# Designs tried in a protein design chat: VH-VL binders against Pleckstrin homology domain-containing family G member 5 (PLEKHG5). Part 26

Target 1, 101 residues: Pleckstrin homology domain-containing family G member 5 (PLEKHG5), of Homo sapiens (Human) (o94827r584to684)
Amino acid sequence: QLLLEGSLRMKEGKDSKMDVYCFLFTDLLLVTKAVKKAERTRVIRPPLLVDKIVCRELRDPGSFLLIYLNEFHSAVGAYTFQASGQALCRGWVDTIYNAQN
Below, E stands for the ipSAE of ESMFold2; O stands for the ipSAE of OpenDDE; V2 stands for 0.75 times the mean of E and O plus 0.25 times the DockQ between their complexes.

## First folded at step 20 (VH-VL; framework fv_denrakibart)

Design o4 (from j1 with heavy chain Y107V; at its last look DockQ between E and O 0.88; V2 from the best seeds 0.81)
Fold by ESMFold2, look of step 20:
Structure o4 (fold): chain C 101 residues (1-101), chain A 118 residues (1-118), chain B 113 residues (1-113)
Amino acid sequence: as target 1 above (101 residues)
Amino acid sequence: EVQLVQSGAEVKKPGESLKISCKGSGYSFTSYWIGWVRQMPGKGLEWMGIIYPDDSDTRYSPSFQGQVTISADKSISTAYLQWSSLKASDTAMYYCARFDYEWGFDVWGQGTLVTVSS
Amino acid sequence: DIVMTQSPDSLAVSLGERATINCKSSQSVLYSTNNENYLNWYQQKPGQPPKLLIYWASDLESGVPDRFSGSGSGTDFTLTISSLQAEDVAVYYCQQHHTHPLTFGQGTKVEIK
């Protein structure tokens, strides 16, 4: 079941920064990106299982951290997302939390 | 259509300043990086740096750090490459290109030939 | 820095024959999170800007003829032109954007024999 979708700015590691389009379903989060000429979207990361996400708002306005865990509860992915505003950021964090509970 | 259009060829003397431009159209200018690539006569491609026009986050190649200034004016969808004092060794073709961390340099400008001679 | 080394520097191939260009990176350009290689191939015809041919090591950019293909993973990559055409005379560059600084290979000039 689709719970939330929208544009976010994604950071990974020290250098990577890009605009992505995310789909949050009851059980997974998809990170997608538009293809230049076709206006087609591609899933650019493995689907993130909602049960394996640790998600927290950051001090920077409109930003949240997403840590992805493996089955051994070790971090295997780390993402910083920037929404267009504080309210939208809280919407993402709250919706992920609610999907987990 | 996604396009990058660069300013015209330049003929300069050593010691002169220069600012060349790269104007983007047909896409969300603030959603992508703009990179600058040098090609010296008869040589290969050299990455100079990239800028994210939305916040002016700028990353330089170590070889070009302190040698040029990369900037952008997002209000007119334009990126710039600038020298404060040109050298004869700056004679080259300079390309701008749209950069994305997934796709790389997917759209290129036509190039700006800069000739620096006494 | 990740050094990108292409071989050969120059290649002469008869029309209709296969051209093969190799690119080796000094460090892996494979991103383990999505198992994609952040390696591209570009074509630069005489007097023209570079043009993206292949991204993610093997994915064809829109509008690129299917005689072009990319393969390899980690540190060893290949660009193949299955049947060389006259319009394929160009210099070909590999490039990585896995790790800063972004780096290009030195280029491989492809000519008709």
Scores: ipSAE 0.714, ipTM 0.913, lowest interface PAE 1.3, mean pLDDT 93
Fold by OpenDDE, look of step 20:
Structure o4 (fold): chain C 101 residues (1-101), chain A 118 residues (1-118), chain B 113 residues (1-113)
Amino acid sequence: as target 1 above (101 residues)
Amino acid sequence: EVQLVQSGAEVKKPGESLKISCKGSGYSFTSYWIGWVRQMPGKGLEWMGIIYPDDSDTRYSPSFQGQVTISADKSISTAYLQWSSLKASDTAMYYCARFDYEWGFDVWGQGTLVTVSS
Amino acid sequence: DIVMTQSPDSLAVSLGERATINCKSSQSVLYSTNNENYLNWYQQKPGQPPKLLIYWASDLESGVPDRFSGSGSGTDFTLTISSLQAEDVAVYYCQQHHTHPLTFGQGTKVEIK
């Protein structure tokens, strides 16, 4: 079931910064980008299983940290996502949290 | 239509300052990086740097860091490349291009020819 | 820095024949997270700016003829023009955007024999 979708600014590591379109389902989060000069969307990262995600709102308003854990509960990925506002950011974090419980 | 339009050709003397521009249209200017690429006469492409117009986050090639300044004014969807003191060796074609970390340089300006001679 | 090396520097091919350009990177440009190669191919015709042909090593940019194809992974890549046309006369560049600084190959000039 689709729980939430929308545009987010994704930062991965020190260098990459880009706008993405994310789909949050009950069991996974998809990170996608619009294919240039096309009307289709492409998944650009492996699906993130909801039960392996740890999200925290950041001090920077509208931003949240997403840590992805492996089967050994070790962090294997870290993303910073920025929404257009604090309310939307909180909506993403809350929805992910609720999907985990 | 997505496009980048650069300022016109420049003829300068050594020691002079210069600022050239690149204006984006047809897309969200603050959602993509803008890069500058140098091409000396008869030579290949050289990456100079990129800027994220929304927050002016700027990354330079080590070869060009301190040699040029990249800036942007998102209010008019324009990126800039500037020199404080031109050298004859700066003679080249300069391209701006839209950059995405996934797709690379997918949209290019028409180029700005800069000629520096005494 | 990741050094991109193309071969050959120049290539003359008869009309309708296959043109093959190779590109080697000094380090792998394969991103382990999504298993994609951050390697692009660009075409630059005389008096024109570069044009994106291939992204992620093998995906065709919109509007690019299917006679163009990209292959390879890790450090070795190939651009192929299955049947060279007159309008394909240009300099071709490979480019990595896996790691800063972004770097281009030195270019390969393709001409009609």
Scores: ipSAE 0.849, ipTM 0.951, lowest interface PAE 0.6, mean pLDDT 96
ESMFold2 (binder alone), look of step 20: mean pLDDT 95; pTM 0.960

Design o5 (from j1 with light chain H98Y; at its last look DockQ between E and O 0.83; V2 from the best seeds 0.80)
Fold by ESMFold2, look of step 20:
Structure o5 (fold): chain C 101 residues (1-101), chain A 118 residues (1-118), chain B 113 residues (1-113)
Amino acid sequence: as target 1 above (101 residues)
Amino acid sequence: EVQLVQSGAEVKKPGESLKISCKGSGYSFTSYWIGWVRQMPGKGLEWMGIIYPDDSDTRYSPSFQGQVTISADKSISTAYLQWSSLKASDTAMYYCARFDYEWGFDYWGQGTLVTVSS
Amino acid sequence: DIVMTQSPDSLAVSLGERATINCKSSQSVLYSTNNENYLNWYQQKPGQPPKLLIYWASDLESGVPDRFSGSGSGTDFTLTISSLQAEDVAVYYCQQHYTHPLTFGQGTKVEIK
């Protein structure tokens, strides 16, 4: 079931910053980008299992941290997402939390 | 249709200042980086830097840090490359290009020829 | 810095024959998270700006003819033109955007023999 979708700005590591379009389902979070000409989205990261996400709002308004864990509980991905405003950011964090519970 | 349109050719003398422009259209200008690439006569491509126009986050090649200024005005969908004091060695073709960390440089401007001579 | 080295510097190929261009990076450009190589190929025809041909080492940009293909992974990459046409006379560049600074290969000039 699709719970939430929308544009976010994704940061990875020291340098990478890009606009992405995310789809949050009951069990998965997909990070996508538009494919040129075809007006399709392409998944650019492996699907993130909702149960393996650790998510926390950041002090900077509109931003949240997402840590992805493998089956051994080791962090294998770290992302900073920025929504267009604080209310949308809280919406993402709350929806992920509710999907886990 | 995504387009990057650059300002016209420039003929300058050493020591003069210059600011050239790159206007983007046909896409969300604030959703992508704009990069600048130098090509000296008969030579290859050299990355100079990139800017994210939405917040002016700017990343320079070490070779060009302190040598040029990259800036943008998102209200008019325009990026700029600027010299405070040109040298003869700045004679080159300068391209702007749209950059994304997944796809690289996918759309290029037509180039701006800068000639610096006495 | 990741140094991109192309070979050969110049290549003369008869019309309809295969052209092969190699690119080596001094460090891996493979991102283990998504298993993609952050390596592009660009074509620059005489008097024109560069044009993106291939991204992620092997994916053709929209509108690029099927005679172009990219292969390789990690540090060793190849651009192949299966049947060279007159319009393919150009300088070809590989480029990595795996890490800063972003770097291009020195270019390979392809000519008709």
Scores: ipSAE 0.732, ipTM 0.918, lowest interface PAE 1.1, mean pLDDT 93
Fold by OpenDDE, look of step 20:
Structure o5 (fold): chain C 101 residues (1-101), chain A 118 residues (1-118), chain B 113 residues (1-113)
Amino acid sequence: as target 1 above (101 residues)
Amino acid sequence: EVQLVQSGAEVKKPGESLKISCKGSGYSFTSYWIGWVRQMPGKGLEWMGIIYPDDSDTRYSPSFQGQVTISADKSISTAYLQWSSLKASDTAMYYCARFDYEWGFDYWGQGTLVTVSS
Amino acid sequence: DIVMTQSPDSLAVSLGERATINCKSSQSVLYSTNNENYLNWYQQKPGQPPKLLIYWASDLESGVPDRFSGSGSGTDFTLTISSLQAEDVAVYYCQQHYTHPLTFGQGTKVEIK
């Protein structure tokens, strides 16, 4: 089931900063991006399994941290996502949390 | 339609200051980086730097850091490249281009020719 | 810094024949997370700005003729024009955006023989 979708600004590592469109399903999160001149979207990152995600709201308003864990519960990925507002940010974090429970 | 329009050709003398512009339209200006690329006469492309207009996050090539200043005014969807003191060696074509970390430079301005001579 | 080296520097090919340009990076530009190569090809015709042809090493930009193709992975890449047309006369550049500083190849000039 699709639980939530919308635009987010994604930061990955030191340099990467871009707008993405995410789809949150009951079991996975997809990170997609509009193809430049084509009116289509492309998955740009591997699916993130909901059960392996740890999310925390950041001090920066509207932003949350997403840590991705491997089968050994070690962090193997980290993303910062920024929503257009604090309410939307909280909505993403809460929805992910609820999907995990 | 995505479009980047640059300011006109410049003829300057060594020691003079200069600020050229690049105006974006047809897309969300604050959602993409704007980069500057130098091309000296008869030479290849050189990355100078990029700026994220929404927060003015700026990254420079080591070769150009301290040599130029990149800025942006998101209220008018315009990016700038400026010199405090031009040298003859700054003579070149300067391109602005929209940059995405996934797709690279997907749209380019028409270029601004800068000629510096005594 | 990742150094991009193209070969040859110039290429003369007869109309309708295949043109092949190589690009080598001093380090891999393959992102292990999504297994994509952050390598682009650009075309610059005389008196014009560069134009994006290929992104992610092999994906054609919208509007680009299918006679253009990109291949390769890691450190070795190739741009191929299967049947050279008169309008393909240009300088071609490879470029990595895997890490800063972003870097271009020195360019390959393609002419008609």
Scores: ipSAE 0.839, ipTM 0.951, lowest interface PAE 0.6, mean pLDDT 96
ESMFold2 (binder alone), look of step 20: mean pLDDT 95; pTM 0.960

Design o6 (from j1 with heavy chain S31T; at its last look DockQ between E and O 0.79; V2 from the best seeds 0.78)
Fold by OpenDDE, look of step 20:
Structure o6 (fold): chain C 101 residues (1-101), chain A 118 residues (1-118), chain B 113 residues (1-113)
Amino acid sequence: as target 1 above (101 residues)
Amino acid sequence: EVQLVQSGAEVKKPGESLKISCKGSGYSFTTYWIGWVRQMPGKGLEWMGIIYPDDSDTRYSPSFQGQVTISADKSISTAYLQWSSLKASDTAMYYCARFDYEWGFDYWGQGTLVTVSS
Amino acid sequence: DIVMTQSPDSLAVSLGERATINCKSSQSVLYSTNNENYLNWYQQKPGQPPKLLIYWASDLESGVPDRFSGSGSGTDFTLTISSLQAEDVAVYYCQQHHTHPLTFGQGTKVEIK
């Protein structure tokens, strides 16, 4: 089931910074991006399984950290997502947390 | 419709300063990088740098670091490339282009010809 | 820095014939996370700015004729024009945006024989 969707600014590493459109389902998070001249969207990152996600709100208002864990509970990925506001950011984090429980 | 419009051709002398502009429209200017690319006469494309207008995060090519300044004014959807002291070797066509880390340079300005001669 | 090297520097092909341009990167431009190659091809016609043709090594930009195709992975890439048309006369550039600094190939000039 789709729990939440919306635009976020994604930061990956020290260089990448871009707008994405995310879909949060009960079991996975999809990171998508609009194709330039075509009115279509593409999945640009592998699906992130909800049970392997650790999210934390950051000091920067409207931003949260997403850490992705492997089967050994070691961090194998890290993303910073920024929502348009603190309320929306909290909404994403809370929804992910609730989906995990 | 996404469009990048650059300022007009420039004819300058060595030692003079110069600031050229690139105005974006038809998209969210603040959330896409703007890059500058140099093309010397009869030569290939050279990446100079990119700027993220929303926070002015700027990345330079090592070859152009300290040689030029890239800036942006998001209030008027405009990016800039400037020199404090031009050299004859700065003679070239300069393109601005919208940059996305996934898709690359997907929209380009028409170019600004800069001629530096005594 | 990732160095992009194209071959040949210049290519003359008869109308309707296949044109093939190669591009090699000094390091892999394959992103392990999504298994995509961050390699683009651009077309620059005389007196015009560059135009994006292909992204992610093989995906055609909207509006680009299907006679254009991109292939390859890792460090070796190819741009193919299956049937060269008069309007295809241009300089073609490969470009990686996998790692800073972003870098272009030196360009390949395609002309009609």
Scores: ipSAE 0.847, ipTM 0.952, lowest interface PAE 0.6, mean pLDDT 96
Fold by ESMFold2, look of step 20:
Formats: C-alpha cells, structure tokens, sequence
Structure o6 (fold): chain C 101 residues (1-101), chain A 118 residues (1-118), chain B 113 residues (1-113)
C-alpha cells in the first residue's frame, strides 16, 4: 500500500519554500512535516488522491510539477517538488504514473 | 534542542560598519529560513527579512531593502545582518529567529543590542 | 501589505481574571488549500526575546499552558488568557505569514491591575 516515501523540497506560489516528508500510497499522497519537541509527523495538506494528480518532470534538475484537480478537472493545487537528485525525481514521477495505471 | 545564539552587544558611532551574527544548532540549519527582526527602544517588532541558508535565497521587507544585507555561511551554521554605514536611528535590539512557512518564527535568539551614538 | 491591528494597546487585568486581545488583518490570512489561518501569537516578557505561543490561529505550541487559547478566522482573531497569572505580564504580538511582507501587529501590553 506504501509505494514510496522520502524528503522533498516543496514550493507553492511565489514565495513559499520548505522541506517536507511525503508518503505515496496506492491511493493517496500525504505531505507531512516533522514537529520537533512533539516527536511526530504532521500532515500539512489535505490528502491528495492519486487519481487526481497530474505530474511532470521539469527542466530544473531534480524537480517535478504536481497539479491537483478537483472533480470538475479544474486545477485546485499546484506544487513544485525538488528531490535530492534527478534519479529520485524520476522515481517519484514514474511511481505516481504507475499507481494511476 | 533548537538554539539560536547571537553575537554580543555593540556600541558604535554613526558611519561605522557592523556585522552581527546568529548561530543555529540542534536542527538541520539548511532546511529552515533565518529571519531578522528589529525592535527599537520601547517599540514593537519589525520584520527585516529572511534567508534560506542552503541556497542564500533572501527576501527583504520593503522598509529594509537596500538598508541592510542579510547573508549566511552554511558551513558554520551562521546567519548575518550587516550595515555598511550605521545611523543613530539604527539603535535597537535585533533578533534572529528560525522561520518556516507553516509555523512562522518558532525559535528566537537572545537578541543583539546595537547602540549608535553621536 | 497586510496591516495587522491589535486592540487594545494596553490592558490591565486582575489576577485570575480573563484577558482578551484582538487582532485584525487588513486582508484574509486564510489559505484556502488547507483551510488554515497563517496567523501566530507571540509573547514577549520584559527583558526577553519573543516566544511563539500559538500558530495556525488556534494551535498551542508545545509547553504553552492551556489557559492560553486562540480563535478567529480570515481577518479577525483573538488571544484569550482564561485566568491571568503573574508570569503572563508581557507584550503580545499577532503576526501573519500568509503574504509577503511578513507583518506583526503593534503589540498589546498586558499588566496586572
């Protein structure tokens, strides 16, 4: 049920940049952050349904774009993720694609 | 334990340069922003800017753009605030704080008092 | 810029009584994607640096006593101290990080009456 997990750098909009830890399941992608002192992980975005994700590798090394669609096929979320390297980035994109197909 | 330790108090004359420091420990220094906040005597908090030490991505408050330089040396987990020419109106307490776009300013340094006298 | 306006500027409250501080933003600080308000409260005791009390408008930071609570959404927020204690004498600041530039309220000084 868990397909892939790991650290990514997440960018949203013009200014936001942060390090997150993502869990990809067969049906969901969770975006989490560790909360120091509480020694736990917190989900910081609504769970992203895998079948509503569109993702594509970007020209920037190790980066991919994730667009989240609503039930009307309108984009309701846009994220840029950066992995530690190009191979890891491709791994995320391919694993999401394979989970959808 | 997350800790931000700032350099000591400074007494300066107008026109002098100054660089104060903020050393982070107890966390991954390159994965969080460091911000600088001014507090003039008897006044409130003013955001000056933030820096992401991993790549030196720096964002300034419009009020401080061009007035100060924010920098970081990630090899020694240290952020800096610099003036090229101090003014008496720069007399204030300066705080560094760790920043994240989810949590805001969650850990603060002890402050550096800068006194600029004629 | 999002202007953060606190009221009152100063507040005197008897020990054990409720203190209420208001913060109004000139623009919404609600992020529609996760429905969280990017609004924090900080406490600054005399001679000390600020300390994070509340994030996401209503979530208490670890180690903060439960007499502190935050509420509100969008543009109108409150910080409540249900039973004021001597160690709560401080200046309290609201702050938003929804939109650049990051901005603080002017502060509310809480004193014992």
Amino acid sequence: as target 1 above (101 residues)
Amino acid sequence: EVQLVQSGAEVKKPGESLKISCKGSGYSFTTYWIGWVRQMPGKGLEWMGIIYPDDSDTRYSPSFQGQVTISADKSISTAYLQWSSLKASDTAMYYCARFDYEWGFDYWGQGTLVTVSS
Amino acid sequence: DIVMTQSPDSLAVSLGERATINCKSSQSVLYSTNNENYLNWYQQKPGQPPKLLIYWASDLESGVPDRFSGSGSGTDFTLTISSLQAEDVAVYYCQQHHTHPLTFGQGTKVEIK
Scores: ipSAE 0.715, ipTM 0.914, lowest interface PAE 1.2, mean pLDDT 93
ESMFold2 (binder alone), look of step 20: mean pLDDT 95; pTM 0.960

